# Designs tried in a protein design chat: VHH binders against F-actin-capping protein subunit alpha. Part 29

Target 1, 308 residues: F-actin-capping protein subunit alpha, of Arabidopsis thaliana (Mouse-ear cress) (o82631)
Amino acid sequence: MADEEDELLETELSYDQKKEIAKWFFLNAPAGEINYVAKDLKAVLSDEEVYNEAAMEAFPVYNKTHMICLEMPSGAGDVIVSSYSEINENEYLDPRTAQVAIVDHVKQICTKVRPANDEELPSLYIEEYRYALDAEIQRYVSESYPKGMSAVNCVKGKDNEGPGSDFELVVIITAMRLSPQNFCNGSWRSVWNIDFQDESQVLDIKGKLQVGAHYFEEGNVELDAKKDFQDSTIFQSADDCAIAIANIIRHHETEYLASLEVAYSKLPDNTFKDLRRKLPVTRTLFPWQNTLQFSLTREVEKELGLGK
Key: E = the ipSAE of ESMFold2; O = the ipSAE of OpenDDE; V2 = 0.75 times the mean of E and O plus 0.25 times the DockQ between their complexes.

## First folded at step 14 (VHH; framework vhh_8h63_2)

Design n5 (from m3 with G50T S52T; at its last look DockQ between E and O 0.51; V2 from the best seeds 0.00; counts 0 for: pae E 2.2 > 2)
Fold by ESMFold2, look of step 14:
Structure n5 (fold): chain B 308 residues (1-308), chain A 124 residues (1-124)
Amino acid sequence: as target 1 above (308 residues)
Amino acid sequence: ELQLVESGGGLVQAGGSLTVSCAASGFTFSSYAMGWSRQAPGKERELVATITSGGSTYYADTVKGRFTISRDNAKNTLYLQMNSLKPEDTAMYYCAASSPLWRIIEKGYEYDYWGQGTQVTVSG
């Protein structure tokens, strides 16, 4: 029965419909799993042109949204791909080394680096604050997130030459752990915007935290938890600001993790077992073949507005 | 660099006592869950005891009532007090640490960091 449904679905879907559905699956891949989705999707689609176009359109969006880390050539360290580090579609600034990474999004590699030009870097005044904060954040991340990565970017006011105008720094913290032997993949992403306000002599601090988990022991269960924070501190020297900001971040992230642990402890004993009873028993990360036929037809109908 | 360094292993007679310790550095010790595992020759590594950041403890059935895990957050040190030792307790004892994030998300499946181990030998 599944073979007959597969044939009918393939015959009825247009090239563009297949491409948009493929993009949807790429963009909804759990953190760290887009290449598993790609492998399975390529096997199902048969048409290499549909696959290639979908991948070229989806990977850049996925990579920035998930803030993936790519190793730069010759041991220069890693760059974080994000909207905050973006110079253009294929170039991303690493502020720690003052290099620009050239990225192949579909292959998820950094193919080369170039020195950043002066217009791409903040002024020496702002760099004093960025550098001090980067050091304190690296210390915090190394202590708190096994194999975690961080970056501090200037996103507004980079040309300020001294006191008198506002500027904004963004802290990115990312960590990912793929544990197929335990049927669990997890991710952490946090973004902290720090608005340095000259007139009020206050830092406005806004944080957005996102925790993802994919549990695939005899089924699929996904967590996508998000939390926003607001805080402030006084505008001080670069070193004192860095310490205060890092302490605020540490406090909020620690408090959030404690809250998440409490929420986890309240889950019913059979939460994951109940969900797995609804799904076929499987050991695969992506049971694409059988689910794709039924789900794709319904998703296409929703996209086209067919039915209600 | 993060390190876990065990010490205090050695040779002890059956029925005796021994305390092993683990010095930790390079991570926020007070926020990590800590544990001891052991591996006897030809056997798989097995969990012996764990202690959460808040001090709650868990023990394997084979050591319950004989072993006590404890931690000193001021000294970044984990301890395992072993009493009423049996020849079956002979093994390499490993210190391990689990971060808050992955402890929650992986539900304690694995430790993030491991020490080199300290040998405990119990003779007859």
Scores: ipSAE 0.451, ipTM 0.735, lowest interface PAE 2.2, mean pLDDT 82
Fold by OpenDDE, look of step 14:
Structure n5 (fold): chain B 308 residues (1-308), chain A 124 residues (1-124)
Amino acid sequence: as target 1 above (308 residues)
Amino acid sequence: ELQLVESGGGLVQAGGSLTVSCAASGFTFSSYAMGWSRQAPGKERELVATITSGGSTYYADTVKGRFTISRDNAKNTLYLQMNSLKPEDTAMYYCAASSPLWRIIEKGYEYDYWGQGTQVTVSG
C-alpha cells in the first residue's frame, strides 16, 4: 500500500500574484494602520521588489480613500489627501490656505508646499461660497470631533465668474481616534457633495459617512459601518447656504452617531471582552453587521502560502 | 475652545451629601458622553460614573447605590449627586467628556476632555 505522500507541491506564487496579494493587504488595512501592515508584509514577503511595487501602487489609493491628514512644512497647516483635493498623483490642494502640498504617499508625508496658481483655485464667485461653507464646517467639526479635520473643495464649476451655471462643492471631514492602551483604533470619515443648481435654485446634498473601528487585543476585529444621506435646501446667499448646509450635515451626522450609540448600548456587556479575545478566524460571535474577524499575520501567511 | 469647569466641591462630614457640577462649553454637549473620575492623593485616577448621550448610566462598584450621575443638556451641565459619603471618597473629582463614537468599554473607557477638578473632602 504505497503511501503516496502527495507532496503537495507548494506552488510558489508568481511575482504578480504576490504583488496583488500585497496590494490587497495594503488597501484593506484599517484606518491609520497601514504602516503596521507594511511592517508585517515586509517581514513575510521575502521579495523587496514586490513589496516596493505593491506599496507604490497601493499607498496613494489608501491615502486618498482614508483621507489622511498631513502636516505641511513650515507651519503652513494641514492638508487632507483626497481625490477631491487632488491636482495630480502627488499634489493636493488646500483651498483654505491656497497652497498645494507635494506628497510622498509611501512615507505619508508632505515633502514640500507651494502656492496654488490661479488656475488651480476657484473663481472669486465660487470662493465666496466655499469660504463661507468652510468656516461653518470648521466650527461644526471643532465642536463635534476631537482632532477632526475638514476641507471644502470645489470639484465642478470652479471657473464660474457669477450666477448662471451650476457648481459643486465637496465637504470632507475626517477624524481618527487612537486608543492603543485599549487596543482599539477608530475613524470617522464623511463626504458631502453639494450641487449648487442655478436654474432650479436648489442645493442637492449627498452624504456618505463611514465609521471604522479596529480591535486588536490578542486578535483582530474590524468594524466598518457606512451610511448614505440625501437632502436639499434653497440656493441663497453664500452665508445662508453655508449655515443651511452645515446644519444639514450636523443633523444627519449627529443622528447617525446617536443611532450607533443606541445600537452599541444594546450589546451585551461582555461583547467588548469577547472582541478582545483571541478567537479563531472562523468564529463569528460578534453581533455586529459589518465586522470582520481576522489575524493579519495569519491571513498574510495564508494568502501567501507561507503558513506552516 | 472646549471647557469643562467643575464646581461644588468642599468639606463634608461622613454620612453627608454633596453635589458637584460641571459646566461644559465649546462643544455639542448633548452629543457627548460625560463622566466623573476621581483621584485621591497617592492613588490612581479611577472612573466614578458615566452617562451616555442617550442617558445610560454606569457606576463604579465603590459608589454604586450612593452616587447618581445626571445631565441637563439645556444647561450644558453635568451633575454628580453624592450621598452617604465616606472618608474614602475624599479626592479631586474631575469632569470628562467623550465622543459618542465609542461605547463605554470595561477598563478602557477614555475621555477626550477633562476639567481641572473640584476637591471633595470627607471628614471622619
Scores: ipSAE 0.423, ipTM 0.706, lowest interface PAE 1.3, mean pLDDT 86
ESMFold2 (binder alone), look of step 14: mean pLDDT 81; pTM 0.813

Design n6 (from m1 with G50A S52T F109Y G110T; at its last look DockQ between E and O 0.63; V2 from the best seeds 0.00; counts 0 for: pae E 3.3 > 2, unsure alone 64.9 < 65, SAP .687 > .668)
Fold by OpenDDE, look of step 14:
Structure n6 (fold): chain B 308 residues (1-308), chain A 125 residues (1-125)
Amino acid sequence: as target 1 above (308 residues)
Amino acid sequence: ELQLVESGGGLVQAGGSLTVSCAASGFTFSSYAMGWSRQAPGKERELVAAITSGGSTYYADTVKGRFTISRDNAKNTLYLQMNSLKPEDTAMYYCAASSPLWRIIEKGYTEYDYWGQGTQVTVSG
């Protein structure tokens, strides 16, 4: 009885397959953890070319999606990497300082800074509104988000020299906390689109908020809570608009946080209890295996009655 | 700029009472959990008392029944009333603040985001 050793022909993944898999891992890395994924991928792929190509394609997308903050050289400040600040694939505008950061996405560093061109900046008229709003948002963020960062970008109508046309500002807020000692990383991201409508004299305000958390002690638990908001206010002076918008943002975000707190308080203790065991002295590599993934988002949504 | 400024420390006899205060500024005080920690010379810093934004309180076993933590959101001030003081209570007392966002995310971890400079409490036996 010839034991047909079924030589399971380990079908070697093609270059393209490896690349796509690598990209997927990069893109799905938790907030602040892409470099950990990178380290693991380097070890597993054993193909530098595939790795590099995957990284070059994935990191820009990841960085913008997660709105990472980078320090600009020579104390020029920080810049948020986002689609709203993007001039091109490697250059991002900091409207506050009127500078453009040149970014190495794979290294996640700002390599150079240059002054923004006049064409890259909003008109004086728009800048008045942007500046006022930025000031109010900075105050709000400083009071509400430890180590938070914000930016206000003009995404439409930047060349408007005065009243008579619509323009759009985007407020982006990002905060991250890395607590590897607690086997937990968290992030807050919010994007607020403010459409200044001249004809109707109304501001249309749309917000998207995302709270992320990754718990990786003896498991893989992820929270990815999202909430959309809509509001409006009247078109007023730059200062008055800024105050009104900031108050609207504060209101919605504060309420959402409060709701999350309530939801979390209702979560079963066993959900986290198993994850809060005494910190093993040995930092075990996070198993990226899907089998141990628990979604806290579903639990939170259920508690909030947001379950479809 | 966020600031926590402690006050009210001093020398007190054993069995006496003292109230320390923490004035908070530069953040939304009412949304933060607050706490008092203390550190004696040669000892590790320890949490003495904490109060949530909702008013729930926690006390260390060593101070339970003797100390009372309270907050006045209108004044952005945190208080610690200390009664029946003992020489063992001698320490630098620090005010601390914890963000609601990170508290939610870190569920159960008591990491404070901000600390004051402390106020010295000395109990003479």
Scores: ipSAE 0.425, ipTM 0.724, lowest interface PAE 1.3, mean pLDDT 87
Fold by ESMFold2, look of step 14:
Structure n6 (fold): chain B 308 residues (1-308), chain A 125 residues (1-125)
Amino acid sequence: as target 1 above (308 residues)
Amino acid sequence: ELQLVESGGGLVQAGGSLTVSCAASGFTFSSYAMGWSRQAPGKERELVAAITSGGSTYYADTVKGRFTISRDNAKNTLYLQMNSLKPEDTAMYYCAASSPLWRIIEKGYTEYDYWGQGTQVTVSG
């Protein structure tokens, strides 16, 4: 097949049509690969203004949906860019340090930080719960996800001064691994919404997991697996809630990963044909390609909870 | 923080036996796949033996039948029993750990996520 990027971008298209097509390629970049897509688009787009506008519109969306991690200046640690941490378009709260990261989305860097305002932070009552949960989740992630990152954000009820009203915390867990030497890039993203219900004294816990893989040895094979979780526990002290929530998350994620391993053991050997190890110290440039797709069998799709 | 600390290396006569151990901390040991790799001077690191969380084992052809990998989940310890040692087994032996996440995703081309600092095994004639 011909390179579809070149064929499409060289046709008689309007400025706006070119921009929307470029945005589509950015937004559909596999996890961790948007800059490879950017390099390819720069090489084939003749109009730098089209490229710049498409990038400025796409990168903020991509960065939030993939929940990218950016190093904050002066050793303050990392911030996770997400809709849950968003103060405004370019500012993202790190509740762990009470700092707001100022972000250049297109460059994917944190350019500076500022202290969060009191109004941007949860009340002391909510913070007790957020902080306890954050500690337990950090322990779990450090044990379970190499290079994994986590955050706990309050998304509802941050100004509650005590019992009497519902509030909601969100746990974010993300891990990404770029392995060009093995022609594979992978990602794990889980989001857990915990609704602290005052009247019922119950925590409603909902989780969503997305596992992505892009295999690009002599082809282009993409896997995108999603799984939803539902659970509940009783509303207790901040410390007891944190322990219970972390145990629930660990249980569901560990069980799902075990089931995924079983499903992968049933895949035909030729599903990942021609995958091979490369030397770890080599650095090769692999341009993004999406002209050939492999799909999972119906049996595997049913087991992974994908469509029919 | 995950740590892997090897011990038990030393000098052994050809034909002899030696057990090396790896003490692990900072993760749920029973959920990780574990392995031993070795690196001789001037050579690349190579996988020697591996054991899954469920106890299934793999051995490189050069050591099969002579080496036995095992794990003790109660002690968070990985072992490599090396019998019928040859001079070509001389190397720095490294303990390694791989989470199920990346092992599953990179099936067939899995690299270990964590490495110890190694223990020297030297086999003389």
Scores: ipSAE 0.283, ipTM 0.634, lowest interface PAE 3.3, mean pLDDT 81
ESMFold2 (binder alone), look of step 14: mean pLDDT 80; pTM 0.807

## First folded at step 15 (VHH; framework vhh_8h63_2)

Design o1 (from n2 with G50T S52T; at its last look DockQ between E and O 0.65; V2 from the best seeds 0.00; counts 0 for: pae E 2.3 > 2)
Fold by OpenDDE, look of step 15:
Structure o1 (fold): chain B 308 residues (1-308), chain A 125 residues (1-125)
Amino acid sequence: as target 1 above (308 residues)
Amino acid sequence: ELQLVESGGGLVQAGGSLTVSCAASGFTFSSYAMGWSRQAPGKERELVATITSGGSTYYADTVKGRFTISRDNAKNTLYLQMNSLKPEDTAMYYCAASSPLWRIIEKGRSEYDYWGQGTQVTVSG
């Protein structure tokens, strides 16, 4: 009785399947760790075309989602890569310095910087409000988030030359900390949409906060805490609005952090098991080894069907 | 810019007392955990005392019962009262601050985010 060694014909994944899996790994990389994933994928994927295509598609999304900060050349400052600062797929506005950063997403570098065009900048009227808000937010961020970065972008009504029309400013705050010595990486992201309503003379404020952490000392554990907020204040002068908005943001973010601290202090050890990152295809937990260097090679090989 | 400025260091005889202070600026002092570390010549920096934003205190075994860490949020000032000083306490004493965010993320394993320049404490045996 010939033991038909069912040669499980490891059905070779199609190009598209490989690409999608690669994209998934890129997109789901923890904050600040996409380059580790990239390295592993490049090593595992024998197809450079698949890798490149996946990277080209995923990195822009990842970079904007994670609101990565890039240094502009020649000491021009830093720019936050975000959908809110996006002029086009490779150009991002720093409204503070009125410069546009040209970004290589895959390399995660600002390759060039140029002055912003007038049409890319808000009107003088809007700029008054934006500038005032930016100043208050910078102060807040410097006091609250070590090495935090912020930007205030106009996303609607940038051409308004005066009162009479609505406009929207977005405050983005990002902070990241790589702490491999503690086997964790963490990130803070907050986005605050401020709708300046001229008719009602009200500012509608909506906030989205996200705290991320990746723990890799005893496995692969990810924290992803999110909270939404809504608030409002009166439409006043640029300076007064700035102060009011900043205070609202400070209040909500401070409270949220406090709540998180309490929550974490009460987390039983078993909760960490539930926070383990699962791979989408097999729902298998990735066993992160207690190494400073992340290696997804084995898991990627397994998922991509790239058996030795 | 965040600043921590230590003061109060000096020469003291064994068995004596000394209070060092740290003036904080440029951050929301009340929200930060604060601490004192010290570094003796040829030795590694060691944590001496920590006080959380909520006022809980922690002390190294070597200083427990002798040192008291306290804070005045209204004055943005951190204090370390040192009693029964020993020659072994001779060190540069550093003020440090830890942000709420990273304390949460790092589950208490956080390094201090900010450090002062230190104040020298010398105990003559």
Scores: ipSAE 0.458, ipTM 0.737, lowest interface PAE 1.1, mean pLDDT 87
Fold by ESMFold2, look of step 15:
Structure o1 (fold): chain B 308 residues (1-308), chain A 125 residues (1-125)
Amino acid sequence: as target 1 above (308 residues)
Amino acid sequence: ELQLVESGGGLVQAGGSLTVSCAASGFTFSSYAMGWSRQAPGKERELVATITSGGSTYYADTVKGRFTISRDNAKNTLYLQMNSLKPEDTAMYYCAASSPLWRIIEKGRSEYDYWGQGTQVTVSG
């Protein structure tokens, strides 16, 4: 009787199976490394259509999840691609400049911009709070995250024209450093939801912090550290709210970084030294590549003219 | 606004001593790793010394035993005490700072994020 595992290992994968496997690899790429995954997938896939479909489906999800930053044309600044800035699949609002970025997700570029229309922007009342908070967050990010990017979006209540109704702002902070010379790629992503509650005159603040790192010196080790926070403060003027919110964010993010440093100091000294050593060339980065290892080897030999 | 301002450079005789300092502002000084680098005319910038937030130090082989890096967190000031100076120590000396995030993630290999404008040290024979 045929073993189910043996039959799967001996069978060529279907179109849909190849696509889902490729999507899995794209979506699990470490921060900043999806294009390396793309290069590897192109090298092992014979079916260009499978690759193209997988990429078209995965890159939008990857880009929003990682909140990538794309330079807008003609010096308009950067836009953060996120679910909080999404107008539709390919259009993302930059509230700081009131521009909508048109994005090619697979190429990871902003191809053009257009002015946001009035329905895409918050009211002048809400904008007073968003603008003040954006200024304080930019100041904090400039001090704490070299080359860090931030945005403040209104996600609920954008049409409120004055006091009397709740609204919600979201702060996004992202920073990334790709250091292939040091065999380390790192990322920071934080999202803070601020619920401005008019009746109670309270701001409810919820934070979700995520630190990613990929260490690939003599090994592949990934860090994916997540932490949630809850806090509150009093509903005040736009300027006073901005200061209070920024101070709360700074406190929690600074404290979290300190806790990460403590956790790192508890690792044995040789753990990260081993991560810095080079491994034999037979090392494989992707489980899917292992599944197709014999196909990859024969393909490489054919391309190099070694296979006789 | 974040600033790193070096001072204390000057002309000294070979074998002499000099202290350069760096006043820092616009970030939580005690949390940042700090360092000194130098660049001689026509040469690449090279690392001289580093000091972590916790006070651990590292020195380039060319200055080990002659230079001492220190920090005063109450004054937000970084120091480099240079003894037994040689003509090859002549360079522009730059203060540098490395953020907590990247210092932690890169395990002490972090690229410096902020640089001062430098202070000239000239050692004559």
Scores: ipSAE 0.410, ipTM 0.648, lowest interface PAE 2.3, mean pLDDT 82
ESMFold2 (binder alone), look of step 15: mean pLDDT 80; pTM 0.805

Design o2 (from o1 with L101F; at its last look DockQ between E and O 0.13; V2 from the best seeds 0.00; counts 0 for: pae E 5.7 > 2, placed apart)
Fold by OpenDDE, look of step 15:
Structure o2 (fold): chain B 308 residues (1-308), chain A 125 residues (1-125)
Amino acid sequence: as target 1 above (308 residues)
Amino acid sequence: ELQLVESGGGLVQAGGSLTVSCAASGFTFSSYAMGWSRQAPGKERELVATITSGGSTYYADTVKGRFTISRDNAKNTLYLQMNSLKPEDTAMYYCAASSPFWRIIEKGRSEYDYWGQGTQVTVSG
């Protein structure tokens, strides 16, 4: 009875398959952990070409999605890498300092900084509103998010030289805490689109908030909470608009945080323990496979009544 | 700018009582968890007490039953009432603040985000 050794033909993944898999891992890396993923992928793929190509394609997307903050050279400040600040694939505007950061996405560094061109900046009229809003948002962020960063970018109507046309500002807020010693990383991201409508004299405000956490002590648990907001206020002076907008943002974000706190407080300690599946000691590679990921999001959503 | 300023430290005899205070500014005090830590000479900093934004309190075993942490949100002030003081309580006492967001994420393992300069408490035997 010939023991048919089922030679599981290890079907060698094609170049493209490897690349796509690598890209997926990069894109799905938790906030602040893409470099860990990179290290693991490099070791597993054993194909430098595939790795490099995957990285080149994935890192820009990851960086913008996660709104990573980079320090500009020579003390020029920090820049948030975002689609809202993007001039091109490697250049990002810091409207606060009127500088453009040249970014190496794979290395996640700002390699160079240059002054922004006049064409890259908003008009004086728009800048008045942007500046005022930026000031209020900075104050808010400093009071609310330790080591948080913010930017206010004009995404529409930047060339408007006066009243009579609509324009749109985007407030981006990002805060991260890397705490590997505690086996957890967390991220806060919010994007607020403010549509200044001249005809109606109304500001339409839309917010998107995302809270992420990754727990990796004796397991892999991820939290990914999202919430959308909508509000409006009257189109007033630059200063008054700034105050009103900031207050609206503060209100919504504070309430959301409070709700999260309540939700988490209701989570039994055992829930976290149960979610922490003991990673087999023998595998040095953090299993990033979705099947091993326990989502606290579902539990949180349930508690928040956001589920079903 | 966020500031934490401690006060009320001093010399006290063993068995005595002392209250230290922390004046907070530059952040939404009511939303933050606040705490006291202390550091004795040659020792590591240790958490003494924590009070959440909701008013829940936690104490180190070494001070449980003797120390009381409280907060006045209207005054943006944190307090630590210390009773039955022992020479072992001699330390620099630091006020600390923790963002609600990080506290939620780290589920009690959170490091404080901000620290004061400290106030010295000396207990004589």
Scores: ipSAE 0.238, ipTM 0.599, lowest interface PAE 1.8, mean pLDDT 86
Fold by ESMFold2, look of step 15:
Structure o2 (fold): chain B 308 residues (1-308), chain A 125 residues (1-125)
Amino acid sequence: as target 1 above (308 residues)
Amino acid sequence: ELQLVESGGGLVQAGGSLTVSCAASGFTFSSYAMGWSRQAPGKERELVATITSGGSTYYADTVKGRFTISRDNAKNTLYLQMNSLKPEDTAMYYCAASSPFWRIIEKGRSEYDYWGQGTQVTVSG
């Protein structure tokens, strides 16, 4: 009933409505594709101020949510932009090099680096654990993720000077595979929280794994698969903890990806044919322009809850 | 378990034609991008032709106009029709498949995640 009687009347969008719609498109861009969305939005939006405000508000959120990697100047390696490495809105710690990256979110570049202050770094006690874990995770990632990136940050208890209090390390792993020849982009993001519990002498390990696929041949189809894990191990030396944690992460991530590949291999034979038949034909990473031709405003307003 | 088995290779005279095929099993064939690569002795493997799940094709410059890639989703079979064969086409021909998922178990990532064992094509002249 309501689908036939609640039609939206066409109207010129206000400045604020245009900004919120633009932000929605930025924030919902598939992994690695926000700059294509930006190019299309700039071409469609007539008001440069609306675009600039939307981009300035959206890019920082997108960049942290997707944990983007930015190359640091002078061959210092990469920094991962995340809430776990955030010092302030534009500064992100790389604990591996003890440097702080200064970031321009909209341009998605690291403009310069500075040495981290002592108060921004963990204590020597915590650093022994962080460093050992970082080494084992780097080994795992190099074996498992072409062009994969990782980081280990201390998020709680960084000032502990020895045993007696809990601390927490976070492992971040990110990787992407762009396959424009096959009209498909894939992404992997995982975050592992390791809570080093002093009294119980155990490590509580929680993982959040996310696999994305964006298929854009003859339509726009997305897959966003998420899985949570919980595990534990004993609190040992820094080196033994690092080995145990890396083995746990390798086990769960390998098992999950294998399960996804099996599930994908068993999809019903007509799954993509049916989806492709119903979608606009584009041949682009983001079918923004074709969507606009068919009154995208009404569909976007319904998704955003902005209906008039 | 995903399996790719090539067949149809053999000895062919220069200027002749040959069709190689790849039987796929253990997965929903229509959902995968497929391709053919070849490797001559002492040379690196090179991409020959690809076909997406949606049917779009690509050919290496060295085979354009002579080779045709096709797929039969009802038979789970990939084909490469090779016409006007030259001695330079002599190689082991490999069937390949790609999915959107990242395989974290295997090193040496490429665009194609799964490979067959190959079928030999020899062109004499």
Scores: ipSAE 0.086, ipTM 0.565, lowest interface PAE 5.7, mean pLDDT 80
ESMFold2 (binder alone), look of step 15: mean pLDDT 80; pTM 0.807

